# VHH binders against Probable flap endonuclease 1 homolog, part 36

Target 1, 350 residues: Probable flap endonuclease 1 homolog, of Danio rerio (Zebrafish) (Brachydanio rerio) (b0uxl7)
Amino acid sequence: MGITKLAHLIHFDAPASMRSKEIGDYSGKIIALDTSIVVNQFRSALPGHLKLSPLAGLFYRTLAFLEHDIKPVFVLDGKPPHQKRAVLEKRAQSTGWSSSQSPNTGSAFNQECLRLLHLMGVPCIKAPGEAEALCAHLAKIGTVNAVASEDMDTLAFGGTVLLRQLNAKRDSEITEYSLPKLLEALQLKYEEFVDLCILLGCDYCDKIGGLGPSRALKLIKEHHTIEGVMEHVNRKTHPIPLNWQYKDARKLFFETPKIDDPVLAWSEPDEEGLVQFLCKEKPLKEERVRGRMKKFREMLLKRRKQREVNMQMGQTRQSRLEDFFPATRKRRAESAAVKESSGRKQFKIK
Short names: E, the ipSAE of ESMFold2; O, the ipSAE of OpenDDE; V2, 0.75 times the mean of E and O plus 0.25 times the DockQ between their complexes.

## First folded at step 21 (VHH; framework vhh_4orz_3)

Design j2 (from z2 with L50I; at its last look DockQ between E and O 0.67; V2 from the best seeds 0.65)
Fold by ESMFold2, look of step 21:
Structure j2 (fold): chain B 350 residues (1-350), chain A 118 residues (1-118)
Amino acid sequence: as target 1 above (350 residues)
Amino acid sequence: EVQLVESGGGLVQAGGSLRLFCAASGFTFSNYEMAWLRQAPGKRREWVAIIYWSGDTDYDDSVKDRFTISRDNAKNTVSLQMNSLKPEDTAIYFCARWEYEEGDWDHWGQGTQVTVSS
């Protein structure tokens, strides 16, 4: 799923576009999340018949994000694009299985996600098509700071910052991908990068046979477009799919979602509504939900108090420094025994 | 500190029975889903049975109607009654706690060996 081997290619050919991050680095940031990928992490951990609902997982994960001062925007998939349905149908015919029909439970589950996130005071948007495309668009227009997804398609859709492994676990190492730095490192225009992604393999059309990632990158750098690549490959070793729909795939990656720019607001969770939904209508234990909400409120209070202290310290420090000499700023990792050799005094602030 | 301690394992002939116990401490036991998982030699741990905080239960198809999971919230224990044991049931059996925030089993016991001879 996604773009075949893109993460591997980036790791070896554009490592400067990647950074290792911690969840605390995203304090104050607005992050769009593909809800289905987040929910499926919980669903894949267990046999599907168990009563360990992904809604409970979404509730707890969302609180953890909010405790880290992340402003999440959840995006739900709409109707899959024609290009993806066609490829899935061809794959099913090749394996002897027909394309799956969307179960009615999927639509009902999306409504449950909407209700949950509304009760939590967190924006949830239903995309007209793929959630990844809308998430990427929101990042591209600056409505959100980043997209959290495991799907590398986000970069191909033009998402400027992709976060992988944003799961709120204590030891989670988040990988941040920057599309601008990626394009710079590869020396590609965005349009050339999209064609590279199609050559690598995507969910929206077939790929050229026998063409590996290194060769695909070299060919795009030399010839700039899939059309140019097709003119210069040996078709015996790299067969071209018959009636190859690469132009439709390219169009999908370039297309802006048909949706108004959303107005985003975050509000305090409705604890009584959450208890009604999760505990009285669903099988979560009320004591657990209320205890978690108490912890959440205490964490928010602690954060508010710390911000009040930081503002007072920052205001006092800066005011007095301006009164006596130019303000200075210093980061320290030294022990108490280490002496500052700089002639410039520096201070840490929040 | 969360602590789970299994006991009751041993050697038994095929067709026999064993009862496993798990003593839990360090958390509000009655609030949590608890499960038994097992790991056969050279295989990954596999889910066997779960008991929800409500007392409801679910079982893997391979043990359905042979195994019974139960809990005693007054004693903070989970048990697994295993009947009609087969050599395929030979494994280390683990007691585990489900944690939604992790999306996984977040605490495990040390395990207790069950060996079913032909």
Scores: ipSAE 0.513, ipTM 0.800, lowest interface PAE 1.9, mean pLDDT 83
Fold by OpenDDE, look of step 21:
Structure j2 (fold): chain B 350 residues (1-350), chain A 118 residues (1-118)
Amino acid sequence: as target 1 above (350 residues)
Amino acid sequence: EVQLVESGGGLVQAGGSLRLFCAASGFTFSNYEMAWLRQAPGKRREWVAIIYWSGDTDYDDSVKDRFTISRDNAKNTVSLQMNSLKPEDTAIYFCARWEYEEGDWDHWGQGTQVTVSS
């Protein structure tokens, strides 16, 4: 899902927009996450009928972020746009998830996610529409530092920083994308980039047939808009879809999610509440949940101690450096009073 | 270190039975869901049966009513009783641990070969 072959295009045509990073690089950073992406990663690993709760995955992953001093902001999906209905139906068919899960089941699960995240002391925002669009918006306005997502459409939505493969695994290489650097490298305006993304293929409309990434980029550079591209493409070799809804797709990417200013606050997890929810109401083993919480607390304590030691060492180094560099006493520049001896040379006017 | 060691595989005729065993070590066995996976030649690894920490079980439809997964927490073992074996059941069978933190099966052994002859 997302923009078709955009990652490939960026790798070849704009590698300067990409950086390899480690999870430790994001200590102290606020990161927005689409909750559905996180949950779906756990769902995809197992048949849907298994009693392995994706909420457990969300619980463990959230703790992993917090252990790395990442401040996660979870975003929940609202009502999907009607343009995405076809894609959602196709996905439902492929995953064997009968679309018959009543709109009510999705809402119930979202409420469970909200409850879990609340018990974990992590902020959660409900998007009016697509969560990814809101995540991107939060990054664009600087409310969050980055968006963690596997979907490249975050960039199309105007997200300034996209993190791929931000997994709880210590050894996972993260790929960071910068939208400003991407636009610079491609020599495109943001509006042109969105049109490029639509030409590459997005979830909201069809695409021009046979138009590859390199050619799409070239055409956008030359003609600047989809309308310009349509005027210059050979319609026999590159058929334009009938009733192509590219304008509606474009509008979706430019639309700003309407939300109130979010109050982002993080608090200590409620262990007893988590045990009640995950173990009494859900089928997780209490010893496992409590064991994981114990480990979490130990890691936080270890980090705190290390910070204290580092501060003490830094203070000792700063004090030693100050001891080694005696403040060179600014020698009072003795203002040499240049006695202007006004020698009155009496010019005798002969 | 987490270790899983599978045993009990072999050659059997169609309609026959085998019992697979898995010995687990290096973790608190009773806290984990355990499963049997299998991989046939040229195919992807697939889930066969799961036993939850609670003792509940689930099965793939292909093995339902023929296979029975069980566990002994005192011995740290998982077993798979396979009855009415079919040639289609021919695969390497793996014992696997579910880890929520990984969102996947995080450990399995070398596997044990099961061959069902027509």
Scores: ipSAE 0.782, ipTM 0.922, lowest interface PAE 0.7, mean pLDDT 88
ESMFold2 (binder alone), look of step 21: mean pLDDT 83; pTM 0.836

Design j3 (from k6 with I50V; at its last look DockQ between E and O 0.68; V2 from the best seeds 0.66)
Fold by ESMFold2, look of step 21:
Structure j3 (fold): chain B 350 residues (1-350), chain A 118 residues (1-118)
Amino acid sequence: as target 1 above (350 residues)
Amino acid sequence: EVQLVESGGGLVQAGGSLRLFCAASGFTFSDYEMAWLRQAPGKRREWVAVIYWSGDTDYDDSVKDRFTISRDNAKNTVSLQMNSLKPEDTAIYFCARWEYEEGDWDHWGQGTQVTVSS
């Protein structure tokens, strides 16, 4: 899933747009998370028939994010667009393999995620369509500072900052992609970048045969649009798909998700509700959950006491209003630190 | 320091039985899901059986009804009784701990070799 070879193109043609980061770099930040980050990690570590639900993983991961002073906003997929379902069905028919589990919208698991995150006091939003599209929109309008997802199409949806590999694991390195720096490095307007992504291959339509990343970039720089590329490409070498729905794909990337601006708030977890859900209704051990909650409360208390000390000394006074105000419209430019980040070493993206 | 030490492997004839043991230390053993995984030559690591903190169990279809996982919380051990062994069961067997905070089997030992001759 995602835009074929975009990470490769960025690594070779726009390395300045990517940075290696650590989870501590995101303290105080509001991050929209594609919930599939957590789900896919846990599912990939386990056979699919085991009862070790990613729900417990989501609980522990969310506590870890909150302990790192991250304000998470979890986003769940809605109904996939018909463009994606048609392409995935064609690809599955051609290969004889199932390539996705797209009809998980409105599933019992999604309802359990909503209930869990409500009990944890953390926002969870069901996207009207793709989670990546809503996450990208929230970043574009400034409601969140970054999007955490493994899906590169977040950049094509206009997501200004994409984080890959955001988790609390000690050895994981976060890769940050900046869309503004990417557009500058490629010397493309956003609209040209979207057409490039379609040429590279996306989940919403087929692609022109035989075009690699370098050729696709050259053609977009030269002709600016898919229409211009089609007028100037050798159709024997680069066959064009019949009834190619690239305009529908382009429209999908430009579409503003139909959702009111969310009011985002983070509140104290409901420990008794969590114990009821995770331990009485699910198979987690109550003593372990309560012990983890105690550790969490102790970490929050330590952070509050440190902030009281810092306020008396003036070290963090300017950020107090931001900590207590809803994140819908951030009044400080703390996200400017992300723009100042620079990497000396080559990013490893695979 | 978390440690998992497997033992009880060896050479056994097809149709025979073997019991593996895993001694656990350095953590509150009774809180954790524990599992046996195995890796045959030239194949990827695969899970075999899991035992939940509650004592409930799950098995891979290939070993169901032949293998029995159990735990002794007083001795901090997990064991795997392997009956009706087949040459396909030949592998290095690893005891592992599931850790939700890492989203992975975060500790497993050096393993114990099980070889089933035909």
Scores: ipSAE 0.535, ipTM 0.805, lowest interface PAE 1.7, mean pLDDT 82
Fold by OpenDDE, look of step 21:
Structure j3 (fold): chain B 350 residues (1-350), chain A 118 residues (1-118)
Amino acid sequence: as target 1 above (350 residues)
Amino acid sequence: EVQLVESGGGLVQAGGSLRLFCAASGFTFSDYEMAWLRQAPGKRREWVAVIYWSGDTDYDDSVKDRFTISRDNAKNTVSLQMNSLKPEDTAIYFCARWEYEEGDWDHWGQGTQVTVSS
């Protein structure tokens, strides 16, 4: 899923746009997440027939973010664009998930996710279309600090900061991508970068045959647009798809999701509501849910205490520094009253 | 520390039976879903059987009606009764715990070798 070989291209041609980070670096940050990506990470680990709920995964991961003082914003998928239908069908075939999940089952699961996230006190927004596009938009306008996704198309959608491998695992190395630095390193405008992404391969249209990442980059640098590239590419060695829908793909990347200004608010989780939902309505063991919530509260308390100690130590250090640097009393510069001796030189008019 | 120790593997003829055992320690065993996984030479590790905290069970289609997973919460053990063994069942068998925080099976031991001779 996403832009084919974009990560590879960035690694080789724009390494300055990438940084290795730790989860602790994002304390206090607002991060947008595509809910489907988070849920699918749990689904991929399990055969679809197992009764291990992806909702439980979402529950645990959300608590992990909050424990790190990350403010998550979850985004749910809306109606997928018709251009993505072919990709979705192929995925359904490969995962053995019969496309027969009635449009109703996907909607039901989304409602369960919404309910869970509400009970957890975490904001959740429904996108009009692709959740990734909305996440990217939220980052672009500065509503969130970053997007956490494994999908590189976040950058193509204009997301300013992409975080890969933001997992609940303490020791996971996060790769941060900066779109501004990427564009600078590649010496491309954003519009040119989107065309590059389409040439590399995206979920919304076919790609030119045989066109590798290095060559695609070179061609975009030289010709600036897909149209320019098409005029100069050898059609025998690089066949252009019939009825190539690259313009529609381009429009999708440039399209701004139409949403009302989201009110982002975080609140304390409703433990009793969570137990009712996850344990009574779903097959999670109550002791596990309550145990995990207890651990969560203990971690928050520990963090609070540590902050208090640090503040006290900082105040003591500041007070000690102030004690060590006595305010040098600004010596009142005595304004020397320059007595203007008005020597009346009597000019004798001879 | 969480520990899982597998035992009971061995050499058996096709059509024979084995019973595998796993001893668990370092966590509240009754709260967790447990599984048996197996890894054949040159193949990826695959799940074989799962037992939920509730006592419900699921099986891979390849072992359905031949294998039975069970647990004893008082002893912190999970077992796999394997009947009508086939050469295709030859693998290292691992006991694993489901960890939601990891989103995966975790804490398997060294495993126990099961070899089924044609």
Scores: ipSAE 0.783, ipTM 0.921, lowest interface PAE 0.6, mean pLDDT 88
ESMFold2 (binder alone), look of step 21: mean pLDDT 81; pTM 0.815

Design j4 (from k6 with D60E; at its last read DockQ between E and O 0.68; V2 from the best seeds 0.67)
Fold by ESMFold2, look of step 21:
Structure j4 (fold): chain B 350 residues (1-350), chain A 118 residues (1-118)
Amino acid sequence: as target 1 above (350 residues)
Amino acid sequence: EVQLVESGGGLVQAGGSLRLFCAASGFTFSDYEMAWLRQAPGKRREWVAIIYWSGDTDYEDSVKDRFTISRDNAKNTVSLQMNSLKPEDTAIYFCARWEYEEGDWDHWGQGTQVTVSS
């Protein structure tokens, strides 16, 4: 998952930065998603070269997010940085394993994802580099509320909120990570946290041998930088990689993606376009797609009608409270509804 | 309530034949890809054969010339004709449907035991 053992370290050394959540907790939220995470979940669940469509998986998953009142922003990878390619080649050589791919291997599929998401009325952005870096940046500047990814690199890129296992499955258990709470719990500056992630192991450079998570954390807390750690470790027990490119890795985590802040909009899916693409050009059954779209429209209509009822009751309550107590501004707090049936919280009105 | 009920397993000598059946209910059967999976003793559950909603089929390499998957949309059944059985085919066989919303094979029954003796 990008940073070796980071999830383990957070679990034991910063549990206050983690929260268990339900998908309904994200109603109304804008969530950036690395598209490859969604697609690869379907690819890894389909053994062999079966004639099942991961594109169909993206379609159904996106409808599920929209039904939960999530505003998804899908991000596609651009060209990977050369630092990542070099590390992967070194790892392959040290294991006797070599893997290389043409830059066009996923290009046709990415075009299909773009066309699908356009037809669904959902924003899709091609990152200049790693999708995770752009997702993290969008969260950092407030354009999105959270990043949904399985890649812990999101936190190292400065993503303020990371959601793992946001997949809309029946038994899904979402874990929310807060970078600010993580930094507070570890008592680290963001820059120190990035150096810790590099010591733990990342995709962009080698690591010092023999350092476990606990020791790496202790050394960063004592010495603040990789440079300080290098001055204080026993080089015999903790050998330093030859020509260690930790500064290049650090630079990648600190870089701001070269892209303007996007203006995001969501529109109603184009059912006839979706049927043309998924059923006429691809092998999905039209009756199944149309049935799913009907269910989706019924769910949206139900949600819109419920919101109209809630607005009328809210306007009535506000008018009644202000008319009844014009001189006082104190009100009893009311709880917001929680999506899950296991508990309802009181709603608060300003 | 989605239900898939497997039947037709048993003990067969090597080189013999057996036909498995799966009765489906609780969903629009004709809309779904259906598959047979198997789990040999001490091994993970593995894909064997799939039949698409269109009637097209795909098979694991080791069974492609020996097994035939078929479906009857009027009876809501899927079946697996297994010919030239080998001891390696010994397993519990499960009927499943592909569910895109879960991203996995969905609603497996108890399975039906197939034992192929030498």
Scores: ipSAE 0.552, ipTM 0.819, lowest interface PAE 1.5, mean pLDDT 83
Fold by OpenDDE, fold request of step 22:
Structure j4 (fold): chain B 350 residues (1-350), chain A 118 residues (1-118)
Amino acid sequence: as target 1 above (350 residues)
Amino acid sequence: EVQLVESGGGLVQAGGSLRLFCAASGFTFSDYEMAWLRQAPGKRREWVAIIYWSGDTDYEDSVKDRFTISRDNAKNTVSLQMNSLKPEDTAIYFCARWEYEEGDWDHWGQGTQVTVSS
């Protein structure tokens, strides 16, 4: 899923755009997440017929983010673009998940996710189309600090900061990508970068055959557009797809999601509501849910206490620094009235 | 510390039966879904059977109606009754715990060898 070999290209040609980070580095940060990415991590681990609810996974992951003082914003997929239909069908075939999950089942699950996230006191937004596009947009306009996704499409959609491998695990190494630094390192404009992504391969159209990442980058640098590349590529060695829908793909990447200005608010989780939903309506064990909530509250309390201690220590350091550096009383520069003795020595010009 | 200890494996003829046992410690056993996994030589580890905290069970298709997973919460044990064993069932069998926080099986033991001779 995403842009084929883009991560590889960035690693070799633009390593300065990448940073290794820890989950603790994102304390206090607002991070947008495609809900499907989180859910799919759980679905991929087990046969689909098992009664291990991906909602439980979402519950635990969300608490883990909050425990790290991350402010998550979950985004749900809307209607997929028609350009993605082929990819979705292929995925359905490979996973044995009959695409026949009625548009209704996907909607029902999304509603359950919304309900869960609401009970957890975490904002959730439904995208008009691709969740990644909305996540990227939110980052671009500064509503969120970063997007957490395994999909490199986030960068193609204009997301300014992409976080990969944000698993809310204590020891997980996060790779942070900066779009501005990437563009600088590649010496590309954003429009050129989008065309590069399309040449590399995206979910929305075919790609030129045999065109590797290095060659694609060179061609875009030289010719600036897919149209320019098409004029100069050897069509025998690099066949251009028939009826290539690269313009439609380009349009999708440039399209701004139409949403109302989201009011992002975080609140305390509703434990009783969560128990009702996850344990009475769903098959989670109540003791486990309550136990996890207890642990969550304890972690928050511990964090609060630590912050208080740090503030006290900081104040003591500041007070000590102020004690050591007495405000140098600005010596009132005594305006030495330089009496301009205007001694008009009349030099008599002999 | 979470510990899972498998036992009960051995050599059996095709059509024979074995009963595997797993002893669990270091966690609230009754709160967790438990499973049996197996790994045949040169193959990936695969899921065989699961028992939920509720006592419900699910099975991989190839072992349905032949294998029965059960648990005893008072003893912190999970068992796998294997009947009508086939050479294809030859593998190391592991008892595993499901952890939602990890989104995976987070603990298993050393396993127990099951060999089915044709």
Scores: ipSAE 0.799, ipTM 0.929, lowest interface PAE 0.6, mean pLDDT 88
ESMFold2 (binder alone), look of step 21: mean pLDDT 84; pTM 0.837
OpenDDE, look of step 21: ipSAE 0.794; ipTM 0.924
ESMFold2, fold request of step 22: ipSAE 0.518, 0.522, 0.466; ipTM 0.808, 0.809, 0.763
ESMFold2 (binder alone), fold request of step 22: mean pLDDT 84, 84, 84; pTM 0.846, 0.846, 0.848
OpenDDE, fold request of step 22: ipSAE 0.799, 0.797; ipTM 0.929, 0.928
ESMFold2, last read: ipSAE 0.531, 0.498, 0.526; ipTM 0.810, 0.794, 0.810
ESMFold2 (binder alone), last read: mean pLDDT 84, 84, 84; pTM 0.846, 0.844, 0.846
OpenDDE, last read: ipSAE 0.796, 0.796, 0.799; ipTM 0.927, 0.928, 0.928

